VH-VL binders against UPF0738 protein ABC2521. Designs and how they scored, part 1

Scores and structures below are computed, not measured.

Target 1, 124 residues: UPF0738 protein ABC2521, of Shouchella clausii (q5wf04)
Amino acid sequence: MKQYKVSAIEVDEEASTVELEEEIDAQLAARLKPGKRVLVDSDQYAFIYILEDEEAFYAIRFEKNVWPALNEAHKLKTSYYVKLNEHTRLALVDMEEELVFLLENIRGNGNYGEAFEQAVNDAF
Positions, changes and structure headers below are counted from each chain's first letter, unless a header gives other numbers; antibody chains are not in Kabat numbers.
ipSAE, averaged over its two directions, is called F for ESMFold2-Fast, E for ESMFold2 and O for OpenDDE. V2 adds 0.75 times the mean of E and O to 0.25 times the DockQ between the complexes of E and O.
[cut] marks letters that were taken out.
Atom coordinates printed by the task and the answers are left out, and those that the model quotes come from them; centres of patches stay.

## First folded at step 1 (VH-VL)

Design b02 (framework fv_barzolvolimab)
Fold by ESMFold2-Fast, scan of step 1:
Structure b02 (fold): chain C 124 residues (1-124), chain A 121 residues (1-121), chain B 107 residues (1-107)
Amino acid sequence: as target 1 above (124 residues)
Amino acid sequence: QVQLVQSGAEVKKPGASVKLSCKASGYTFTDYYINWVRQAPGKGLEWIARIYPGSGSTYYNEKFKGRATLTADKSTSTAYMQLSSLRSEDTAVYFCARKGIYYGNYAMDYWGQGTTVTVSS
Amino acid sequence: DIVMTQSPSSLSASVGDRVTITCKASQSISSYVAWYQQKPGKAPKALIYAASSLQSGVPDRFTGSGSGTDFTLTISSLQPEDFADYFCQQSYSTPYTFGGGTKVEIK
């Protein structure tokens, strides 16, 4: 699956805008839908929001370097939008709900490994 | 426990078609790709195609496009590959294997036992 | 298509030896490499994914390393059950392609 790395998160009071390192082309952007799911890549220290179209899944990848901004958005309980390109934004439906669930599940539960749990505890 | 169980050996004549099955259990069938890979006797591994059972979306290696057809039946958690216009060089063991959808770096982590297909006149 | 060139084609080793197998991609593929073990008459078994991550249940004597074009599988202290064929595989781009394999034989 194609993965798009988050370069920055612009956090405002009610909404956070996720910016990608690489823009998504206009035809694909028009087909993408929120997958309403966040996964954990504990080996590479990332949270992954899933996007989909009729053919495939695509990952929006939140690596450790953006976790401080992600935590600010989390604390404010903002809605999230990803800027797919200069003209297209997509709502990351259920992003905050998924993140709350995962953070609760990771903390104090050995399923994700000690190093990852510690990194999450330090950031959130 | 994750298992992929494949159908039994097939012997076919040139020009025939064969349909192989791969029955999944022990996981959510629609959360993983099913890949099909073959291995001719004494040779290496060759990727044929993949299917995402949740939507039926397929991707084929160009070499097999037009001859291979992948389908999946969610109600029975079974993937199928039909290979048509069989030639002697299609003699091989055919494997199904699952692969994680959500992280592209995942390996094909569970494999069926393989189905031997022999094509001879 | 991305070509995966694996070396050596075969090697002979003794129990306790350190074994190194290499795999070279014809273009940069980041970390999209997996390694498999195959014993005679059996399906391949995944050992490593994402170039360096150990598959669940695989002994830690197996390690993967590399990124870009050059990848290595190392077995730090060869055991009797490790005599087998080994294959690398890229999943960066379709069609997925495999290395030609390395046969690890008893000396």
Scores: ipSAE 0.000, ipTM 0.539, lowest interface PAE 14.4, mean pLDDT 87

Design b03 (framework fv_barzolvolimab)
Fold by ESMFold2-Fast, scan of step 1:
Structure b03 (fold): chain C 124 residues (1-124), chain A 119 residues (1-119), chain B 107 residues (1-107)
Amino acid sequence: as target 1 above (124 residues)
Amino acid sequence: QVQLVQSGAEVKKPGASVKLSCKASGYTFTGYYINWVRQAPGKGLEWIARINPNSGGTYYNEKFKGRATLTADKSTSTAYMQLSSLRSEDTAVYFCARSYRYDEGFAYWGQGTTVTVSS
Amino acid sequence: DIVMTQSPSSLSASVGDRVTITCKASQGISNYVAWYQQKPGKAPKALIYAASTLQSGVPDRFTGSGSGTDFTLTISSLQPEDFADYFCQQYNSAPWTFGGGTKVEIK
């Protein structure tokens, strides 16, 4: 699975724009759809939003360095959009709903590992 | 020991509602989530929803949103699931299962309630 | 939704055999996999969680392994009470989803 790392999140009152380190080319960007799910990569300290096309899955990767901005968007309960390239923006459908669910699951359980749980508690 | 005891079998007409119960004992009811899972005859398991009995907070599988309603009664340590607008496809055994906030899978299960929807 | 593909759908075995069941996730789920045993007319019984951690009271002939997308349940020396249906579950991302099941039958 190809992964795209988030470089920054621009947080506004109603909408947050997710910016990537590497732009997605126009041909692929036109095919991508929101997968409506977020996974946890506790080993690498990341939340992963899944995008998909007709053949494959693609990861939008929120690493620990962007969690402060992610928490700001979370507190405001904004909609999320990813800027795939200069011309294309895609809604991250269900991003906030998935994040709320995962944060509830992570806190207080130990199943994700102590270090990951502490990192999440520190950021959120 | 931990036990989840479910209500008895139900036979319903299409369009009716059914309310199933799951009575917990042997542990602190408010410390654990209760999940609802169904299994159609000869088929696999399908997760419906969960409830946190302490807060009353719920999470529903999109497929069942609007038809399933979960509640819990702390005073009797009983969880409930109401399923409305029943169809023949809802014929299944319905299980409740305890989890520690979903992280460790479902360690304890009720015996199941058979719901038959037929005209 | 994450799809859990379980294989084989059924297998025939004799007491004492080593039985292996596999489960493949449609995307990476780390180690958030549980395994269950179900006998006819009964509720599922939890065997394993976190891909490889044995549930309390479950015999050590049951072992789980794997991470990421590929997971395996092994019964090292099949006993008469082990003839049952088995299925995996992912609990990495909602909704929780189950594999289609594997029926372990007497040869």
Scores: ipSAE 0.000, ipTM 0.503, lowest interface PAE 18.6, mean pLDDT 86

Design b04 (framework fv_barzolvolimab)
Fold by ESMFold2-Fast, scan of step 1:
Structure b04 (fold): chain C 124 residues (1-124), chain A 119 residues (1-119), chain B 107 residues (1-107)
Amino acid sequence: as target 1 above (124 residues)
Amino acid sequence: QVQLVQSGAEVKKPGASVKLSCKASGYTFTSYWINWVRQAPGKGLEWIARIYPGDSDTYYNEKFKGRATLTADKSTSTAYMQLSSLRSEDTAVYFCATRNYYGSKLDYWGQGTTVTVSS
Amino acid sequence: DIVMTQSPSSLSASVGDRVTITCKASQSVRSNVAWYQQKPGKAPKALIYGASTLESGVPDRFTGSGSGTDFTLTISSLQPEDFADYFCQQYNNWPYTFGGGTKVEIK
């Protein structure tokens, strides 16, 4: 799965803009749809929002370095948009709903491992 | 079309375990959550747990944590739920269900598997 | 957990009648409510999601309304195939929770 790392999150009261290290090509950007799903990469300390098109899945990767900003957006319960390139932004539908679910699941479920759970508890 | 086909009826004694299957077709198995829901005779629906087959991520209703175990086999597009330490109150029809697209609603349901726990 | 309180538990109706079923959430679920129909011996069938959006293939006589904590399912002109159990569900918070159900019986 092609992964795009998040470089920064610009947090406002109503909306957060997710910025990527690598710009997404305009033709691909036009085809991308929100997958409404967040995965956990506990080994590499990341949350991954899934985007998709007719052919494949693509990952928007929130690594530990952006978790402080992600927590700010989470506490404000903002909407999320990813800036795919200078002219295209896409709503990350259900991002906050998935994040709330995962944060609760990490505390109670035990499936993610103690080191990851501690890192999440430290950040959120 | 999207279809979920579940395993046949089971009769178990108290204290036993049961493993139910849910075979998916007509969509990308690894891309959507599979939810497990039960319905005791004459009662409403109760959500048990969910699994994302793509990475085997799971979430359990606290009531079933420790007794229910969800797994998925990508090669056969089949999800499984094992329920252990069965009690008479576990007598129910068990359904698997999935979403039409990413999101939280349950669009497609299996036909159900009847589990009877009796002595 | 969010509690979904459904009313009435049962009702008797005739073909052609307007049927109304209500569902109250113990806290706001925004518009993240679905409605299901279940016939004896069968799995639930999705009718409505997002409180008011009709699933494809579901007859227009079914309508959903509401947001926040108060939701309604209406069947404008009951047909013979509509005698069934109906359930609301919130999918705003985990765990998913369902209303107690409404049995729609023929008079």
Scores: ipSAE 0.000, ipTM 0.505, lowest interface PAE 14.8, mean pLDDT 84

Design b05 (framework fv_barzolvolimab)
Fold by ESMFold2-Fast, scan of step 1:
Structure b05 (fold): chain C 124 residues (1-124), chain A 123 residues (1-123), chain B 107 residues (1-107)
Amino acid sequence: as target 1 above (124 residues)
Amino acid sequence: QVQLVQSGAEVKKPGASVKLSCKASGYTFTNYGINWVRQAPGKGLEWIARISAYSGNTYYNEKFKGRATLTADKSTSTAYMQLSSLRSEDTAVYFCARDLGIAVAGTSYFDYWGQGTTVTVSS
Amino acid sequence: DIVMTQSPSSLSASVGDRVTITCKASQDIRKYVAWYQQKPGKAPKALIYAASSLQSGVPDRFTGSGSGTDFTLTISSLQPEDFADYFCQQLNSYPLTFGGGTKVEIK
């Protein structure tokens, strides 16, 4: 799956803007749709929001370096938007709801491994 | 095109071991996990274990812990499962299946499957 | 272990029928449910993930719904190619577990 790393999250009181390390091509950006789910990559310490088009899935990766900003957005319960390129912004539908569920699910659930669970407890 | 191609059918005696392969193509092998699932004749699906192709980290169903061993070879994009101390109850079709490169199976799904390998354990 | 109870075990239907298959989890699994289709002699194919999201390339007559403990797969207008076994799977907790399967047979 093609992965796009989050470089920063610009947190405002009502909305957070997710910025990527690389811009997404205009043609691809136009066909991307929110997948409405967040997955865990416990091996690499990331939360992954899924975007999709008719053919494939694409990962928006929230690596450990951006977790402080992600936690700030989480505490404020903002909506989330990803800036795909200079002209295209997409709503990350259900991002906050998925994060709430995952944070709850990770704590005390041995599925994620102790190291990942501890890292999440330290950050959120 | 994403493909998972599994090794051919095996016939084994009770007490033997079997090593099955699952060769991936059409995607970056290390971005996904590989799960192993079996299906006994006329029965449902049973999850055995998962391996991260990136880290080599494994998760096992407790029922198979100690008998199943998962490995992955990045250079050949091939995942393996060895099952030891075979019993007649191990007679089944064994499938490999990819998940989205997520170490936690609880948050992913099996989007592509291999064709299956039939293992028959008979005396 | 989370037990997934799938019903019915089998059903007979005609082309054009609306088919409903249910899956009940022994504990709250939110939306961490996938549905698979399996034809005789073949590997399962993904249909639905995250309870209600349609896998790319799957016809829109397949719909998943539910959250918590009760989940449903619906085929709105059964086609000849839809006669198969269907399985739900929970992905909330290890070990991963599947429902017992539902065989959809032609009348």
Scores: ipSAE 0.012, ipTM 0.675, lowest interface PAE 8.4, mean pLDDT 88

Design b06 (framework fv_barzolvolimab)
Fold by ESMFold2-Fast, scan of step 1:
Structure b06 (fold): chain C 124 residues (1-124), chain A 122 residues (1-122), chain B 107 residues (1-107)
Amino acid sequence: as target 1 above (124 residues)
Amino acid sequence: QVQLVQSGAEVKKPGASVKLSCKASGYTFTSYDINWVRQAPGKGLEWIARMNPNSGNTYYNEKFKGRATLTADKSTSTAYMQLSSLRSEDTAVYFCARGHYDFWSGYPMDVWGQGTTVTVSS
Amino acid sequence: DIVMTQSPSSLSASVGDRVTITCKASQSIRSYVAWYQQKPGKAPKALIYAASSLQSGVPDRFTGSGSGTDFTLTISSLQPEDFADYFCQQSYKTPLTFGGGTKVEIK
């Protein structure tokens, strides 16, 4: 799966804007849709929001360095939007709902390992 | 083509240990987990454990914790499972299988080894 | 542990038939289900992941559906190569657990 790292999250009272390290080109950006799914990469300490088009999945990676801002957005229960490039913004539909579910599940699930579970507890 | 090739059949006595190998080819070994699953004769599938060969992190079914040990050699793209204190009920075909790094996602084990038969008898 | 109850344990069918296999989880597991095919003496082969997504290279006559506790694998027009055992598997919680299997036999 192609991966895009989050560089920063700009948190406002009702909406948070997710900024990427590299821009997504205009043709791909026009095809992308929210996958309404957040996955865990426990070995690399990341939450991954899935975007999709007709042919493939694309990962938006929230690594540990952005977790403080992610926790701010989480506490405020904001909507999330990813800035794909200078002209295109896409709603990360169900991002907050998925994050709430994952944070609860991580506490009761042995799949993630102690180090990851501790990192999540420290951040959220 | 992506492949996992397993070691040959083993016959062991009760109380012995066995170490099975699983050699990967055709993909980046460190980018996927390796799972171990067994199947007793005429029975269903039972998950034993998984390992991320990049990090060395292992995750075990509690039923096998303390008896199963997963390791990997990145230089040869080979995963190993050692099962100790063998009993007759450990007689089964043992499979290694490639898994998505995110267990949570519902992704399958998409590439499987051919299986290694382990028979435990006197 | 999450128990996956699969039914039927066996069925007989003819080429061209629609075959339906069901799998029930002991608790809600969202869509975290995969389906596998296994032929005698062979390793399992992945067919479906995330309850309804078709694994690359698998014919589109295989369809997965369901969420929560009830899941279904459908083969819309059974082919000679489809006579095999089928297993569901959950990945919602450790340990990974499989259904008991369904044998699809020639009628």
Scores: ipSAE 0.011, ipTM 0.613, lowest interface PAE 9.5, mean pLDDT 88

Design b07 (framework fv_barzolvolimab)
Fold by ESMFold2-Fast, scan of step 1:
Structure b07 (fold): chain C 124 residues (1-124), chain A 122 residues (1-122), chain B 107 residues (1-107)
Amino acid sequence: as target 1 above (124 residues)
Amino acid sequence: QVQLVQSGAEVKKPGASVKLSCKASGYTFTSYAINWVRQAPGKGLEWIARINAGSGNTYYNEKFKGRATLTADKSTSTAYMQLSSLRSEDTAVYFCARHEYSSSWYKPFDYWGQGTTVTVSS
Amino acid sequence: DIVMTQSPSSLSASVGDRVTITCKASQSISTYVAWYQQKPGKAPKALIYAASSLESGVPDRFTGSGSGTDFTLTISSLQPEDFADYFCQQYHSYPRTFGGGTKVEIK
């Protein structure tokens, strides 16, 4: 699937805005919907929020460099929005709920590996 | 070079308001947040609030709820903090400090203004 | 609010001494700790971020360490320009909070 890397997260009291390295074009942006699911890429140290259209899945990648900001948003329990391009933003529905579940599951689950668990413990 | 230059000293009576400025130069103003921190004479540092200079989004310490208001003017690269309903306990040096927005909170306040002394007395 | 307890509040030292300042958080804050130096009448200057990362231009005699709740700033060989106040800060959670400060004075 096509992957979009998060460059920064602007954390506000009520909402966090996720900014991407590469903007998503207007036609695709209009079709995208929240997939309401977060996956773990333990080998590459990333959390992945899934977006979808009628035919495909797309990844919003939260790599280790943005985990400090992600932790800030997590501690505040904010809503999340991704800025797809200059004119379009999309709510990352269930992002915080999925993140809570995954952080609890990583703690005490050997399937993610020692190095990944340590990196998550260092950040969150 | 990066500089944050703050407005001059203020003397106010209890109940008054004060508006402080912090003029940025030497970097892209809208790529950073500006934080406001105060220090009472001989005491420690207390964080008040921050503003993202690009978006205008603010975050306030609950202790200053309703009294502090942060704004930023992109055309002049200047951040402002207004503090209302002043009391003697607000006597302090007020600092602005830059936070690198693009580093997503990982880098602390790397450059500070020189401070503005606010004295609240009758 | 996360409370940062810094110790000692003051110390006297001589040039060449090893100086250690500690900071304890009221709850786990991972490595989200910064250290600042402040000289009389001046603004604070950033020294350390992420508990152990040195800011650009800061001498390597300054080292930070720790994670979770216990953090330390060490100056391995104190120089005349190092007599100042030092503050720790957590940036794990809002509001950002600072330690009470440590004054490092010449003997």
Scores: ipSAE 0.006, ipTM 0.569, lowest interface PAE 13.4, mean pLDDT 87

Design b08 (framework fv_barzolvolimab)
Fold by ESMFold2-Fast, scan of step 1:
Structure b08 (fold): chain C 124 residues (1-124), chain A 121 residues (1-121), chain B 107 residues (1-107)
Amino acid sequence: as target 1 above (124 residues)
Amino acid sequence: QVQLVQSGAEVKKPGASVKLSCKASGYSFTDYNINWVRQAPGKGLEWIARIYPYSGGTYYNEKFKGRATLTADKSTSTAYMQLSSLRSEDTAVYFCARLTYGYSRDYFDYWGQGTTVTVSS
Amino acid sequence: DIVMTQSPSSLSASVGDRVTITCKASQNIKSYVAWYQQKPGKAPKALIYAASSLQSGVPDRFTGSGSGTDFTLTISSLQPEDFADYFCQQGYSTPYTFGGGTKVEIK
């Protein structure tokens, strides 16, 4: 699965804009749709929002360095949009709902590992 | 409550195509992926493909790529799978199933009753 | 493709027995495992998701455990309605794959 790292999150009261390190080309950007799910990569300390097209899944990767901004967006319960390139933005449908579920699920669940659980509790 | 109701049994000749339906009710049709899974007589479960009704986006198991075609009709909350170039090995019960996704999820929480497809000469 | 190896392929048990079924993934799939029950002529029914979470409406005698590559479904006290086929499934990556199944039969 191709992965796109989040470089920054611009947080406003109603909406947060997710910026990527690497631009997504116009042809792919036109096909991408929100997958409405967030996965956990506990080994690499990341939350992954899934995008999809007809043939594949794509990861929008929120690594530990952007968790402070992610927590601000979480506290405000904003909508999320990812800037795929200079001309295209896509709504990350259910991002906040999935994040709420995961944050609660990580607490006391040994499957994530103690170090990851602690890192999440420290950040959120 | 959540229900997936599938079309009735089909008998086809080798080389034909078949189109199966899966009508959803009891939830927002565009909020969940619909998957197709088959089970040959006495065999295990084999995943074919999924469709995301919100966008019409599909993902196919390579084994079925080029033969399976998934579509969805939002107005009737119905998903379809067409399987072409049928062979005797395609004789199976075909299930549609709703995918719930999220951390450590990606599993099939509700299933249709199944449609038996028999390919015989 | 991720291969899910399920054992045993069949077992015979009596009502009240503790039944254990195992599933091994060919690579680390974290906790992306679900378990299903299937009775003859019927569709599969979800029992467990996320390796250890009980599906709504499922009796708590069913428990799932494991992470990484080794997973277990346990039925603590087998009931008459539990005689069925059981399948594990990985949701870590497509194509989604299933274990070969375990038939739980009356002894």
Scores: ipSAE 0.000, ipTM 0.535, lowest interface PAE 16.2, mean pLDDT 87

Design b09 (framework fv_barzolvolimab)
Fold by ESMFold2-Fast, scan of step 1:
Structure b09 (fold): chain C 124 residues (1-124), chain A 125 residues (1-125), chain B 107 residues (1-107)
Amino acid sequence: as target 1 above (124 residues)
Amino acid sequence: QVQLVQSGAEVKKPGASVKLSCKASGYTFTSYYINWVRQAPGKGLEWIARINPSGGYTYYNEKFKGRATLTADKSTSTAYMQLSSLRSEDTAVYFCAKSLYYDYVWGSYRPFDYWGQGTTVTVSS
Amino acid sequence: DIVMTQSPSSLSASVGDRVTITCKASQDISSYVAWYQQKPGKAPKALIYAASTLQSGVPDRFTGSGSGTDFTLTISSLQPEDFADYFCQQHYSTPWTFGGGTKVEIK
């Protein structure tokens, strides 16, 4: 799975715009759709929103450095959009719902490891 | 197509170490965990550890912590497991297996979706 | 650690039979059970995850069910290629743990 790192999140009252370090090619961007799932990479302190096309999964990777902005968006309960390139923007459907469930789940069990659980408790 | 190809059979003496390899192809190596699972004669499957090849980050089953060491070489898309202080009870087939990151909705992890063919390790005097 | 208890350890069946294998977790694991098939000398192959979700390419004669502590794998009409060992695995909490296996043998 190709992974795209989030460089910043622009948080507004009703919508947050996710900016990537690397733009996604126009042809691929046209095929991508929301996978409606957020996974956890507890080893490297990341939340991963899944995008998909007919062939494969792709990751939008929220690393620890963007968690303050992610928490601001979370507290406001915004909708999320990712800017795939200068011309294409895609809704991250169910991002907030997934994040809510994950944050509750992480606090409730040791599956993620103590260090990751502590980092999440500190940030959110 | 996705493949995990493992190194050949090993015969070791008690107290020795063994290092097994698992070469991945057909997918982005750094985007999935590689797990190590063993199967002793008599059918029992036992999870040893996993590695995230992107950062070399590892997670060990407590039973194997201190004896197993996982590494990965991104340039060759190859994962390695070294098991030290071998005993006769370590005689088993050792598998590598690909898994997704933890997902509380789909399951802690999706199942190990692709497996290597296994490497037989025999520990005998 | 979560203990997975699988039964029976072996069964004999004929082609066309309905086969049922059960797996019991030592604690509530919600729906986080996977099932694998293993043929002699081969690696395990994933059949089902999240108790009832079929892996791509797996025939629909395989079904999984259950939640909490009790889980079942059913093969509705056994085919010649289905004679194999079957294992359950909890994917709820580390360390990942497997059932002891069920050998499905020809009568």
Scores: ipSAE 0.013, ipTM 0.652, lowest interface PAE 7.1, mean pLDDT 87

Design b10 (framework fv_barzolvolimab)
Fold by ESMFold2-Fast, scan of step 1:
Structure b10 (fold): chain C 124 residues (1-124), chain A 120 residues (1-120), chain B 107 residues (1-107)
Amino acid sequence: as target 1 above (124 residues)
Amino acid sequence: QVQLVQSGAEVKKPGASVKLSCKASGYTFTEYTINWVRQAPGKGLEWIARINPSSGGTYYNEKFKGRATLTADKSTSTAYMQLSSLRSEDTAVYFCARYGNSKFYAMDYWGQGTTVTVSS
Amino acid sequence: DIVMTQSPSSLSASVGDRVTITCKASQSISNWVAWYQQKPGKAPKALIYAASSLQSGVPDRFTGSGSGTDFTLTISSLQPEDFADYFCQQYNSFPYTFGGGTKVEIK
């Protein structure tokens, strides 16, 4: 799965804009749809929002360095958008719902590992 | 061994409420969500709701919102679902099922089911 | 709600046969599909998650495949204990939804 790392999250009262370290080219960006799913990469301390096209999955990767901003967006219950490139913005449908579900499940759940669980408890 | 043991069969009148139980054993109850799924006679499966026993947090299928209420008792490792304003179409077998913590897990352990019959 | 359309509704097969069951989602669900087996009077049993991953303890004659909207469960060499109902389930979004089921019965 191709991964795109989040460099920053610009948090406003009603909407948060996710910025990537590398832009997604226009042809791929036109095909991408929200996968409405967030996964945990506990080994690398990341939340991964899944984007998809008809052939593959693509990861939008929220590493620990952006968790403070992610928590601010979470507290405000904003909608989320990712800037795929200078021309294309895509809604991360169900991002907040998925994040709520995962934060709830991580607390007290030994299957994610103690270190990851502690890092999440410290950040959120 | 992981087990989910559900309460016995219920016969109810239209308009009544029913409260079903699901007792967990063989694992740490607070570390897994409990899902409720029903199956009408000869029909497929329909997801109702889930609860995180650790936090008490719940998510409901909109179709059942306001009629279904999930709770969990940590001291007895028991999850409950109350369904109110019963109608004949609520006649079904109701299952509880454990869901893992990863998005890659399925509902891996299921209770035996509780039959609820709604008739006048 | 995402509608899962499962086909066929029933099929007759003999021991040793290759059985294929399909499931189509009304919208793209990536690979967030599980497959379950259910025997009469019993609760469902998980077989496959994430479209193609075997649940622990499930025989490798069961394989799942597909992505997007089209998914398949294959039993490569049907055994006597495999005569049962089979259901797909999407867990891409809430509410979780199931296919209508496929009854695999003896010929």
Scores: ipSAE 0.000, ipTM 0.523, lowest interface PAE 17.4, mean pLDDT 85

